# Ledger of designs, part 67: VHH binders against p49116

Target 1, 238 residues: p49116
Amino acid sequence: EGPLLSDTHVTFKLTMPSPMPEYLNVHYICESASRLLFLSMHWARSIPAFQALGQDCNTSLVRACWNELFTLGLAQCAQVMSLSTILAAIVNHLQNSIQEDKLSGDRIKQVMEHIWKLQEFCNSMAKLDIDGYEYAYLKAIVLFSPDHPGLTSTSQIEKFQEKAQMELQDYVQKTYSEDTYRLARILVRLPALRLMSSNITEELFFTGLIGNVSIDSIIPYILKMETAEYNGQITGAS
Below, E stands for the ipSAE of ESMFold2; O stands for the ipSAE of OpenDDE; V2 stands for 0.75 times the mean of E and O plus 0.25 times the DockQ between their complexes.

## First folded at step 4 (VHH)

Design p55 (framework vhh_brivekimig_d4; also named r18)
Fold by ESMFold2-Fast, scan of step 4:
Structure p55 (fold): chain B 238 residues (1-238), chain A 119 residues (1-119)
Amino acid sequence: as target 1 above (238 residues)
Amino acid sequence: EVQLVESGGGVVQPGGSLRLSCAASGFTFSSYGMSWVRQAPGKGPEWVSSISGSGSDTLYADSVKGRFTISRDNSKNTLYLQMNSLRPEDTALYYCARYTPGWSFRDYSSQGTLVTVSS
């Protein structure tokens, strides 16, 4: 009955592929995004409460929320990733696709709206100056979401989500005692994550995956990786 | 226009082998990574294997490692999947897929080729 998260769960260090190419390409963006995805899943696997739910529940939860975890990771690691530069490169590519008449205007509008929402979310988190503890608990709140369609054993998931909310409240009240409304400002950011299309996220960041494997398809594989394989994917060590 | 045509599926006994082919046209084949994806009756799609445009890098799902081999012949615009030691759980409709350069979306689907592993 200890805390849901420990200090080890606050550490979230993304190692970027090196060096950054002079011109951003789909391979570099995909490799960077894949490392963030692997780091996010390894983070989730390390939580004792998550492990206690069992393999089938773990797979279902991550399949349901990977886009929310990934987007929180993008916001948390925005500076390390030079996310604004990556998004600018994607926008430039999309504009060239319109000019070459290779993509419909309706689809480009949908994708541009997604990019705008993503930029707005990351900027709002940056302005709030969300710290590592707050990000860890926000990720736990979205991970332990009992309301995704098709989930079973939702009562236990709800209990863990409530514990994450309680521990976040305790942390914020202790650490930012003079800012009475900080917690409310943070929590009202979360619903925006559900408005971001996982299909568009997958296309923007994971198109360069070898053979364009579906994120849904690789989640069970990543969750079953041995620790050494996991570490190799996160750090790029061969 | 982009076309992907799978072939080589059939009925085989457990322990048998099949070689699937995917004939690609309408794009510069060697510039794209390619994948095999399968869908068993009543199940969702499962990624099987991927290969880089040059053919130098390959990746496999744990369920097929050591049994399946992905390869490509860029001179023939053809992707292959060699399937050995087939099991009843390998029964599925098999699809090949590619990605578009940059961030163009996958707006096309292939017909697939049916693999049935039974006694």
Scores: ipSAE 0.012, ipTM 0.210, lowest interface PAE 9.2, mean pLDDT 82
ESMFold2-Fast, scan of step 7: ipSAE 0.000; ipTM 0.137

Design p56 (framework vhh_brivekimig_d4)
Fold by ESMFold2-Fast, scan of step 4:
Structure p56 (fold): chain B 238 residues (1-238), chain A 119 residues (1-119)
Amino acid sequence: as target 1 above (238 residues)
Amino acid sequence: EVQLVESGGGVVQPGGSLRLSCAASGFTFSSYGMSWVRQAPGKGPEWVSSISGSGSDTLYADSVKGRFTISRDNSKNTLYLQMNSLRPEDTALYYCARYLPGLSFRDYSSQGTLVTVSS
């Protein structure tokens, strides 16, 4: 009956670790990424429609789409994160590794290709000047994806995705009334998210903090965190 | 060519201590985070501890927190793992690993150093 998202779901504020080191180190990169992941999971958990699907379905949805949500979050928070600086530091380490150990060359090239795809996506979103409402609805569209294997309640998930699409259309038509093709330009960017390897994202942004522990194993823990514990993770208060 | 050479393993009784060393060469040691990874017989690799390039930031697996201490000496290109209050469950081959973004501990020694904790 009501809208899928409220104004509270438009607010997406990443609190960065401080102080920033003289040059970005692996701990700073991984802590920043972890905070964004926690913020993204908290955002999803706060949606009443998401909670209405039940715990098993909620966990399955987030496991399937966390990389897409995380990448949208990287694009949205690119300026506050100084993402271009982080990616440049990673590229520098990878280039040095090619020079020092040629045996890893093929994997390093795959990771560098992934970084180029990520940079291209973030630049595209910046050029379109995607606003907070548009990001919220794009995240909702990828969250409520009914086409992942093993999902229950797929008809209800599809209805929520359609509701997100309709509310995005209504918003864009009202706010950008003279730009007839804006919605199409925004939506055509979404398939690129499915081309990005979740495995490479995980090894790129999370390995230095959590060692060999997978994001899939951590997601149920994050989703079940009490509000106080969750706020502690986002702010780094303890 | 990147080389990581582990040493310091051995046989100790429960409650004992060992200090592992990893001599690194073939790369700019201070520019990379380093990790210790262990593998028990019949199991996959288990991450133990990590340290930043500067040595300012450290992380530990819950199973070793409070018992193990990771450190490095960038002037000697050497990584250390001080292991205290050793348990039979700590029995494993211990590997030194260089952190490469996107490569997940790919640059670690195939040989490692064996730690055996037995009565």
Scores: ipSAE 0.023, ipTM 0.376, lowest interface PAE 6.2, mean pLDDT 82

Design p57 (framework vhh_brivekimig_d4)
Fold by ESMFold2-Fast, scan of step 4:
Structure p57 (fold): chain B 238 residues (1-238), chain A 119 residues (1-119)
Amino acid sequence: as target 1 above (238 residues)
Amino acid sequence: EVQLVESGGGVVQPGGSLRLSCAASGFTFSSYGMSWVRQAPGKGPEWVSSISGSGSDTLYADSVKGRFTISRDNSKNTLYLQMNSLRPEDTALYYCARYTPGLRFEDYSSQGTLVTVSS
C-alpha cells in the first residue's frame, strides 16, 4: 500500500481575490476565507483514503473538523492572506464598536478572545517553522479523527489517522533529525484547535458572503460538487 | 447611533427597473463596507450585494449578478442599488446593512424599503 498522501497533497496554493480593497470589508474577508475553505475541501476530496470512506462518512468527517482544517489553512496561508492585516482590521472595527457603544460588550469579548487564540495558534506554528509536508499530515490527522460524536466508520478512520501519524513521524525524524523533540512540539499544538469555536470562526470569516446559511449546511453540496469535478478529470474515482 | 434609512422601493412590472437608496449616519461611512440584504415574504434574509468602503470592489449574489449594480457616494453618505430586469422572485423588503465581522447583521434598518414585482 502506498503513502496516505502524495506530493500533490503537499501543494496547497491559495489564490486571493483581486484586487485587495482600499478598506478591508467583511465581503473581501469572506471571499478570501471561502476560497481557503473550498481549497481545504478540494484537498480533502483528493485523498484516496478519504474517497474510500464514502460520501456519508466524508460529509460527517468534514462537518466535524472543518474549523480545524480551516484554522490550519489560515496558519499555513497567513502570509498569502495577509492574515495579520485582516485580523487587525477586524479588531479595529470591534474596538470602534465598543467606543461607540453600538455592540454588546459580551459578544465583543468572546470574538476578541477567539481572535487572540487564533493569533496565538498561528504565531506558534510560525515559530515552529512548520513546512508543507508537516501541514499536509497535520491536516490529515485532524481530518481522520475517529473520536467525533456520531461517526460510524471509526475503525477505518482510526487506521488512516494512525497512518498519517506514522508518516509524519517518519518525515520529521528524517528531515529534522537534529531536533529530537520537534514532533512532540508540533503534535501538542493540535488539541488547541478543538477549543476554538466553529460558530465564532463562521461569524468572523463567513458572515456577509454566505448570509444566514451555516457552513454545516453547505458542506455536503461543496463536497458533492467537488467530487463531480474530480471525477471529470480522472477515471475510477470512488 | 448608527442609522440607515432605505428608500426607492415600489411596484414594477417584470423586466422593469428600480433604484434603491440608503442614507447612512452615525459613523464614518467611507470606512465601512456596505451591503444590501432582502427578505421575501415567509423567507429568511438573503444577502444581495456588497461594496467596499472606497467603492472599488463589489460582490453580488448569483441570483442578481448581471442585473443589479451596487454603488455608493461617500460625499453624501449614501448607498445605492440599481435593479434592472426585475423578476417576480425579486419581490422582497430590502435593507441596507453595515457588516461587523464576527457578528450578525445588527447595524441595519429594521424598516427596509418594499419592492414588489408583479405581472
Scores: ipSAE 0.000, ipTM 0.194, lowest interface PAE 11.8, mean pLDDT 80

Design p58 (framework vhh_brivekimig_d4)
Fold by ESMFold2-Fast, scan of step 4:
Structure p58 (fold): chain B 238 residues (1-238), chain A 119 residues (1-119)
Amino acid sequence: as target 1 above (238 residues)
Amino acid sequence: EVQLVESGGGVVQPGGSLRLSCAASGFTFSSYGMSWVRQAPGKGPEWVSSISGSGSYTLYADSVKGRFTISRDNSKNTLYLQMNSLRPEDTALYYCARYTPGLSFRDYSSQGTLVTVSS
């Protein structure tokens, strides 16, 4: 049994839409987010261990964890995305909506709390200086979560998660050996991902893409795409 | 194909300085934390220093802290070790290393670069 991930799975390169508009708009934000989402799903689909679980299990896992994978991707790609600028534009639009009484105060509070949680997560990951290998394995730990309701093959999923945890541990201990508590600091960040609402993520980043359907409803179709179709979505070449 | 090629070693007097380089190829260099490991004659390998993928986080063995500085240039796929105030006990073959499950540091670095500190 070789390693869970290869060097190709550690590489995670987001290509942003070009040119950047003078003023950030929903189309640019949605296109940027969509590219990251498709890159994340293509990444998961390419893992041999993931493929070995079979189509039905693959679909169930990605439906359950896409928001966690997407949020890890936002943190990893925060600089290339200029995520802070995107979030500032969303906050500005949201504040203007309050002044015009277009949204309820309770709804705006929920969305602002979500944005704050997202900023805190990305800031904590940046402060820890999480590298690409660590991100790849954190995504694998999240992907191979055996504890989502309705999953089959949970023993196989758990074994892949444990393998991801062991390989991350070996890497951190041997690469950052003098930092005894680094692994613990990294792993305690993961529970925060499950507290973030997938519905609010959809509203903030995907309103222009999905219309009346949810992300989890389109996942089975995305996972069936040929490699060329994934490449088109990731680069915007389609 | 992953390759790591070290250079910059030499012979120096105690108190002298050297700058080691490691040229990396065959993988996304910026995604991996990198390390310097040394092996003195008749001794096992000793970890010297590590740097995160971005270069913002560094760690040093107590024996070299305050004297050595690790850095990287991700645009050139190159890792560096600046060695100041060199001591006879720093004499060793120096290897750059990228961790991989199931493999040793020698699997990607075949050469090493020799540092000799002598009067």
Scores: ipSAE 0.662, ipTM 0.869, lowest interface PAE 1.6, mean pLDDT 88
Fold by OpenDDE, second read of step 5:
Formats: C-alpha cells, sequence, structure tokens
Structure p58 (fold): chain B 238 residues (1-238), chain A 119 residues (1-119)
C-alpha cells in the first residue's frame, strides 16, 4: 500500500475571479469562496483513499467536514484571496445590515465572533508558516475524521487519518528536524476548526449562491463534476 | 458566438405540464453545466435547476423539487425542463444559461420563453 498523499496533492492553486472590483461586492466574495470550495472538494476527490470509500461515504464525509476544509483553504490561500480585504468587506456589509436593523444583537455578536475566529485562525497559521505539504496533510486529517455522526466505514476512515498523521509526522521530522515540537504546534491548531459554525460560514461566504441551494445540497454536485467542466466554467473556454 | 435559444413556453392551467427546450450553440455543450433560471414579473431572477455537463447530476430549487425535471441531450446540444404540476407562482420568463451553481454566469439568453400558469 502506497502513501496516502503524493506530491500531486500538495498543489493547491486557487484562481480568483477577474477582474477584481474596486469594491468587493457580495457576488465577488461568493464567487471567490465558491471557487475555493470547489477546489477543496476536487482536491479531496483526487485522493485515491477517498475514492476507495465509495460515493455515499465520500459525500457524507465531505458534508461533515467541508467547513473545516474550507477554513484550511482560506488560511492556505489567504494571500491570494486577499482574505483580510474580503473579511473587511463582509464586516462592512454586516454594518449596513446592522444600521438597517435587520439583525438581532445576538446574531451580530455570533457573526462577528465567527469572523474573528476565522481571522485568528488564519493569522495563527500564517505565523506558523505552514507549507503546502503540511496543509495537504492537515486537510487529509480533517477529511478522514471518523468521529462525525452517521458515517459508514469508520474503521477505514480512521486508518486513513492515522496514515495522514504518520506521513505528516515523517514529513515534519524530515523537513524541520531542528524544530522538535513543530508537529505538535501544527496539530494543536485543528481544534479551532471545530469551534467554527458551518452555518455562519455558509451565511458569510455563500449567501450569493443563486437560489436556495445549500452547501449540503451542492456537495454531491461538486464531487461528481468533471474536471473539464470545472475548468471550463472558471476560464470560460468555449 | 455562444447562442442559447429557449422554446416551449405557453399558457397552462394550474396542475398542467410544459416542457421547455434550450438549443445551445457556439461552445462545447457537454463541457458545461447548464441551468434554468426564471424571472417573474416584478421579481428578480430565480434559479430553478441545474444539470452537470455529463448529465449525471441534477439540482433543484426547493420550490420546484418533485415537480420539475431537468435533462439534457448532449448529442443534440439541447437542455430540457419538464415542468409538471404547474402553479401560478411558476409564471415567469424562463432562461437557460451556462451556469454551475456557485460559479459565475457565463452566458444566458436575452429572450427566454414565457410560461404563464393561470386558471
Amino acid sequence: as target 1 above (238 residues)
Amino acid sequence: EVQLVESGGGVVQPGGSLRLSCAASGFTFSSYGMSWVRQAPGKGPEWVSSISGSGSYTLYADSVKGRFTISRDNSKNTLYLQMNSLRPEDTALYYCARYTPGLSFRDYSSQGTLVTVSS
């Protein structure tokens, strides 16, 4: 049995919508977030172990962890996305809503705290200077989490998670041999992902989705999408 | 040039059925997810349904689930929308579009086909 991840799984290149507007509107934010979501899902799909779980299990697994994967993606692509600017724009939009008395005080607090958590997480990851390999393994660890309710093949999922963890450990030991505690510092960031509400994330980044399509509903669509279709949609190739 | 031409609209009574068609040209049809969107008078555009390039997966708005069926024939470069159990609230101008939910609209028709549901 070969490694869980290969060098091909390290590449995680997000293509942003073009051109960037002077004012980041909801559409741009949603489009950017959607592309990241699609990229994250297709990344997961590219893992042989993921495919081995079967379509139903795969769908359930992604439904359970999409927010965590997305958040890791935000951290990894923070520079390319100008995440700070996006988040600021979201806050500005939120301020408008507040002024219009469209949100309760409690909801405002929840949303603002969520934004803060996102910023803090991404800042912490940047501070750790997480590289592409480490992100790939972290995403794999998050993806192959057996502790979500309703999952099938939990033993196999657990094995894949362990393999991801072992490979990460080996990589860190080899690449950062001088930093004995790097692995621990990296792994200790993962619990923060579980504190983030998927619902709030969806509301912040995906409210511009046409119709009443939930992330939950679109996940199977994304997972079954052909790569050519995705590329064509992003690039506009005829 | 990308062209999308809708047809099949008309006037039907509540509970009736219609089948819309969209003829596509100017691009590799099978390489794109396609969608139906509609716009009722005085309302903004509403997403109705989407189908993947291969046709292997479909999505529906909650308002049309169980009543509408999206399909495609890639050999004919045609998108379809079977609408059953039509309701007055389904009255709208229906458009087809090169569109995958969550991603940018690429192309949509400027004409559309009118569906009117009235007793």
Scores: ipSAE 0.495, ipTM 0.782, lowest interface PAE 1.3, mean pLDDT 91

Design p59 (framework vhh_7n9e_1)
Fold by ESMFold2-Fast, scan of step 4:
Structure p59 (fold): chain B 238 residues (1-238), chain A 119 residues (1-119)
Amino acid sequence: as target 1 above (238 residues)
Amino acid sequence: DVQLVESGGGLVQAGGSLRLSCAASGFTFSSYGMYWGRQAPGKGREWVSGISGSGSDTAYASSVKGRFTISRDNAKNTLYLQMNNLKPEDTALYYCARYTPGLSFRDYWGQGTQVTVSS
């Protein structure tokens, strides 16, 4: 019927925690990441097509793709977050953990590889100068992925993903009409998101918030938050 | 309909080179981005490199950047991966894949070609 996404879904405004500490610490990093995660989940739940799939399907989809949505959000908000500064602080913390024998050398190598892959992804998106409409549709493509194990309603999810792809193509053709291969350049970046570990993302950005509770376990709660409660979390206005 | 057939793997010494090929059929090759992935025994699938439909834009995993080069020949419906300065950690089954809307590797990954790097 109507378009999959409206202009309201293109708006993606991250409000950073204030005041910024003199030195970056785990709590500031976790709060910043949590705000981005909450913003991403609220973005998803505001889509009429997503709502139409029902609560159980919504929970399963977000559990499967939260890391991809979060990583796209990091790329989109890299400047407002000063992401390079946050990643440098994480690297410093990780190097201190090596020196104190808190983590195995092999695990730390995996985590460093993840940070390097994340930096490369964000740099590639910046070089492509991905705009707000393109980010909205890329997030929709990863959200409406019918191929995660255990999903129900896979035919309807696939139809929404195809609709997202068609609307992205239409947007790119109309906005970047002289750049015939722009869509292909954008889409070839997406497979890297699937190969990044959600466990490593959780360890890097959410350690101070989660404790023994995984992101997977809190997703149903976030998706069912009242709008006022949710807005309080993403703006810190409470 | 979609068929992807990888070749060019083998056993090489550390520091050596291999060139992998992926023959594609059943779709308009030049209209799709393509990529290479790999999987070592007991590990998950790792994205290695991607290339746009026209071949004008490429991307690489940090672990292979500067050592591997992805390319394509749209007239021959063939994807390539030139692998230089191979390391034992590059030992894996290498697959080619077409970008899909679902980011799924299931239907578009070929059988793969084994690369073994000895020290």
Scores: ipSAE 0.000, ipTM 0.141, lowest interface PAE 19.4, mean pLDDT 80

Design p6 (framework vhh_brivekimig_d4)
Fold by ESMFold2-Fast, scan of step 4:
Structure p6 (fold): chain B 238 residues (1-238), chain A 123 residues (1-123)
Amino acid sequence: as target 1 above (238 residues)
Amino acid sequence: EVQLVESGGGVVQPGGSLRLSCAASGFTFSDYYMSWVRQAPGKGPEWVSSISSSGSTILYADSVKGRFTISRDNSKNTLYLQMNSLRPEDTALYYCAKSLTPYDLIRGYMDVSSQGTLVTVSS
């Protein structure tokens, strides 16, 4: 079989909503996050190996790992998103909630700890200068995780994860031959993604969603979107 | 000059049925997802259902699955919502909205400038 990812799967270009408001609000943050989520889901469904697993497996995998994919996407697109500015706005909103006695101190502490873990992760990836190929393979390793509870067919998923690991190793060894420990430094960053709460990610980035809708509930529908409809959403072209 | 005009609302008893219509003009109807959004008195907007430009992708809120059916007629620039087994909690102003994807509405990004059509479910 050929490589797991082609050059087309390395391309990951986020188009931000425009214009950026003078003061960041929940709608702008939610729109930006939604675009990144859509881009991440579209990236996953474009992989032939992912398609080969079938609809039910695809849905289960993405439901299990969307927060990890989203967090990798935040790190990869941090500069395009001005993520530090978005996080500062969220922190300011939380501080105002404390002053107005609208949220418990324990809840605010949990959310602030999540923000600090996210910043720590993004900073570590930036310092490592992770390139587009490395991000693509890290996302593939996360996507093809056979160890999530509730997965029924895990042997093929494990083989795709191993293939992703092998191709990442080959790429790093050839491209960064001078840095013997680069692969190890990259891989030890991945466990931190599982410490990120998907519920807190939803509160930080998807508060603008209308109705009793969770990311988990909309994933099957995002995965079924037509390419033209998805492109309109990502580029803002209509 | 985008215009959306909802109709078909009324008063119905629990268990009854109503068919809502939305007449669209001022844009290429067949290029957009169309959605139904409702707003109960004193509450925020709630997404109900969406249908893709071709009609091949249809989505429903969990509260209406199995009871409501969304459809469209691109030749008439009209969106429909067939509501069966109506419940008192379905009482709301119903709006139609255009979007590039259903998620434009779900994530709070909506173009709802019309009057809506009132549905009241009471004994």
Scores: ipSAE 0.012, ipTM 0.407, lowest interface PAE 8.2, mean pLDDT 83

Design p60 (framework vhh_brivekimig_d4; at its last look DockQ between E and O 0.55; V2 from the best seeds 0.00; counts 0 for: pae E 7.4 > 2)
Fold by ESMFold2, look of step 9:
Structure p60 (fold): chain B 238 residues (1-238), chain A 119 residues (1-119)
Amino acid sequence: as target 1 above (238 residues)
Amino acid sequence: EVQLVESGGGVVQPGGSLRLSCAASGFTFSSYGMSWVRQAPGKGPEWVSSISGSGSDTLYADSVKGRFTISRDNSKNTLYLQMNSLRPEDTALYYCARFTPGLSYRDYSSQGTLVTVSS
């Protein structure tokens, strides 16, 4: 009962690490990406429908879709993050790794193709001028995907996804009534998210993580983090 | 100036126990999650355990689960790692780090404390 999302779920304010270094480095990129990841997971946690599924289901959903949520976040925050500059710095680092014979040519090709797909996705979303409401509903559609293996409560998850789709449709029709094909153009971009590799995303954005911890292993910790710790750590503004 | 000072390392036999401490200063300790990380000779860093700022949530690497216990005392700005049932593969330099959104070394400073498990 009631809408799936409220206006508080449209607000998605990413705060970058301060001060910005004169030259981008692995630590700044990893901190920036980690802030986006934490913001995305706590955004998901704040949704009443998500909370209603219970802690175990919440962890399973986020493990299944964190890369898609993160990629939507990259597109939404591309300007704030200076994403094009970050990707250029990563490409330069990869070129230096080739010169130093540190990585296999096949792996570097895979990573470069992923970077180009990511850049294309973000550019396509910018060209469509996707607004904050549309991003919020797209993230909800991705979050409540019932077809990931190993999920429980798939019937309820499917109902929440259908509700997100319906609310997106209603929003687009009301707000962009003069643009008959806007919803179709937006939805056609979603399949590209399933093609993004979480393994490569970790290599691109999370190379500064301590030890060999994976994003999958820290998701339960981030979802359980107390709101006071979240505000102090993840926003960086306070 | 953020400072993290580890202590409590030493030489123990397999099956023994040690308790590591990490004294923190230069930041609001209770506002940050904390981690233990170890580095065995000739290997890269390995995450061991993390704890939330309040101490209410803990995480462990599978290799130490059930044997190690992370804790903190926010009144003393101190992080702890109780290590039981130690094995030779636990031999490493152990250091603490803030668990920040960046999960990086940029605000970390310490020598670590060496744990050696050998017969």
Scores: ipSAE 0.025, ipTM 0.382, lowest interface PAE 7.4, mean pLDDT 82
Fold by ESMFold2-Fast, scan of step 4:
Structure p60 (fold): chain B 238 residues (1-238), chain A 119 residues (1-119)
Amino acid sequence: as target 1 above (238 residues)
Amino acid sequence: EVQLVESGGGVVQPGGSLRLSCAASGFTFSSYGMSWVRQAPGKGPEWVSSISGSGSDTLYADSVKGRFTISRDNSKNTLYLQMNSLRPEDTALYYCARFTPGLSYRDYSSQGTLVTVSS
């Protein structure tokens, strides 16, 4: 009973690493991305409905949707991150790599197409002027997706997704009462997230990870962290 | 200021054991996950193991699983790596670091501790 999300779940404040380097490098980009990923997982863990599903289900859900949550987070935090500058730096590096190494030509093309799709998504969200409440509910809709393989509590997950959809509708109807089709314009953006490769996202934003560590291997670790531990990891605070 | 000081390295024969220590200061140790990372001469850095701030969760690289054990003592602000059944391929300079995806394996300048498995 009660709403799926509270006002505390609307707050989504990314703290960027400092100091900013004179030139963007892989370590700065990876640290910025990892902070956004940590914030996104902490956001998910704070939802009572998510907690009620249990640790194994929580891990399975986040492993399945982290790329969708991360991409929504990129769009929401694009200004704070100076995302356009980060993407331009990545594109410049890839263009130089094409000229120097022809052995990765087909892969580089896939990566460039992914960057274009990401830019289009973020641009579409910016044009719609998506607010903090709308982002929170969109993230909840993708988090509570009952159609991922290996899930055990699919009926309960589906009910939470439907609740997120209904609460988003209620919010949009009240806040943007004269824009009859706003909800439809927002929801039609979500399918594009499913078509973006999590492997390519990992290569673009997480190439500075230590050794052979993958995002899939890190997710269970992050989800098991206590609140105080999480805050220490992303802010440098005690 | 944040400071990490590694110790416990040395020369050991194949099949031997060593215990590495990392003394942490300048931050709330229990609030951070910690990692061990190694670098052999001529190779890039290799992640070895990580432990959560509470110590409740551990991760290991496949190359060390079953042979190495990571642990921590939050009352002493100290991280440990127990290394058993050492092999020549384990020869490397070992570093400790705070664990956060995207941080450099050496977010702070430290000297590491050298482990040499002879033969």
Scores: ipSAE 0.164, ipTM 0.499, lowest interface PAE 4.9, mean pLDDT 85
Fold by OpenDDE, second read of step 5:
Structure p60 (fold): chain B 238 residues (1-238), chain A 119 residues (1-119)
Amino acid sequence: as target 1 above (238 residues)
Amino acid sequence: EVQLVESGGGVVQPGGSLRLSCAASGFTFSSYGMSWVRQAPGKGPEWVSSISGSGSDTLYADSVKGRFTISRDNSKNTLYLQMNSLRPEDTALYYCARFTPGLSYRDYSSQGTLVTVSS
């Protein structure tokens, strides 16, 4: 069989809402996050191996790993998104809630720790100077994780994950031949993704969505969305 | 030009049922997910339901789950909303829209159809 990923899977271009407001409001943040989520899921859908698993398995995989994919996407698109500014805005909004005594002390702590973890992860990835190929393979490794409960076709998923890992290894060896431990440095970042709460991520980035649709509920909808429809909605084309 | 025309609104008692329709034109209907949005007096727009282009997937707001059913007939370029067990809080102007939850870009109808639930 051919490679798991091709050069077409390396491209990961997020289009931000325009214009950028002077003050980052909840709507802008949610829209930005939604676009990233949609992009991430459509990226996954573009992988032939992913398609080969079938719709039910695909949905289950994405439901299991969407937070990790999203977080990798945040890291990859941090500059384009002005992620630090977004996170600061989120914190500011939270401060308002705190002042209004709407959140418990424990909840505040949890949310702030989560924000810190997100920022730290993205900073660590930036420090490693992860390139587009490496991000693509890391996303694939995360996507094809067989260790989520309730998955079908786990053997096949595992094979795809192994293939992603092998291709990443080959790429790193070829591209960064003088950095013997680069692969290891990259892979050891992945466990940090599992420490992040999907619920808190959803609350931080997606609470302002019209209709308050859960990510879990919208995933099948996004996965079945036509690419042209998505592109049309982000560009305003009819 | 995208055109969306709603119909089927009216006055109904609590517990009653209505079926809304939306006739779409000016675009390839089957290629787009469609949504119902409503706006009650003095309130902002509220997303009600969405359906994928093929009709294979549906989404509902928590407030209408179990009571409303969204469907479509692509051969007729028509979107439907079956509303059962209607409540006074369902009173609103209902709009058909090219809209996906989470994305800001949308095409709304300019007219809507009025649903009034009152005893």
Scores: ipSAE 0.431, ipTM 0.749, lowest interface PAE 1.2, mean pLDDT 91
ESMFold2 (binder alone), look of step 9: mean pLDDT 81; pTM 0.819
OpenDDE, look of step 9: ipSAE 0.172; ipTM 0.572

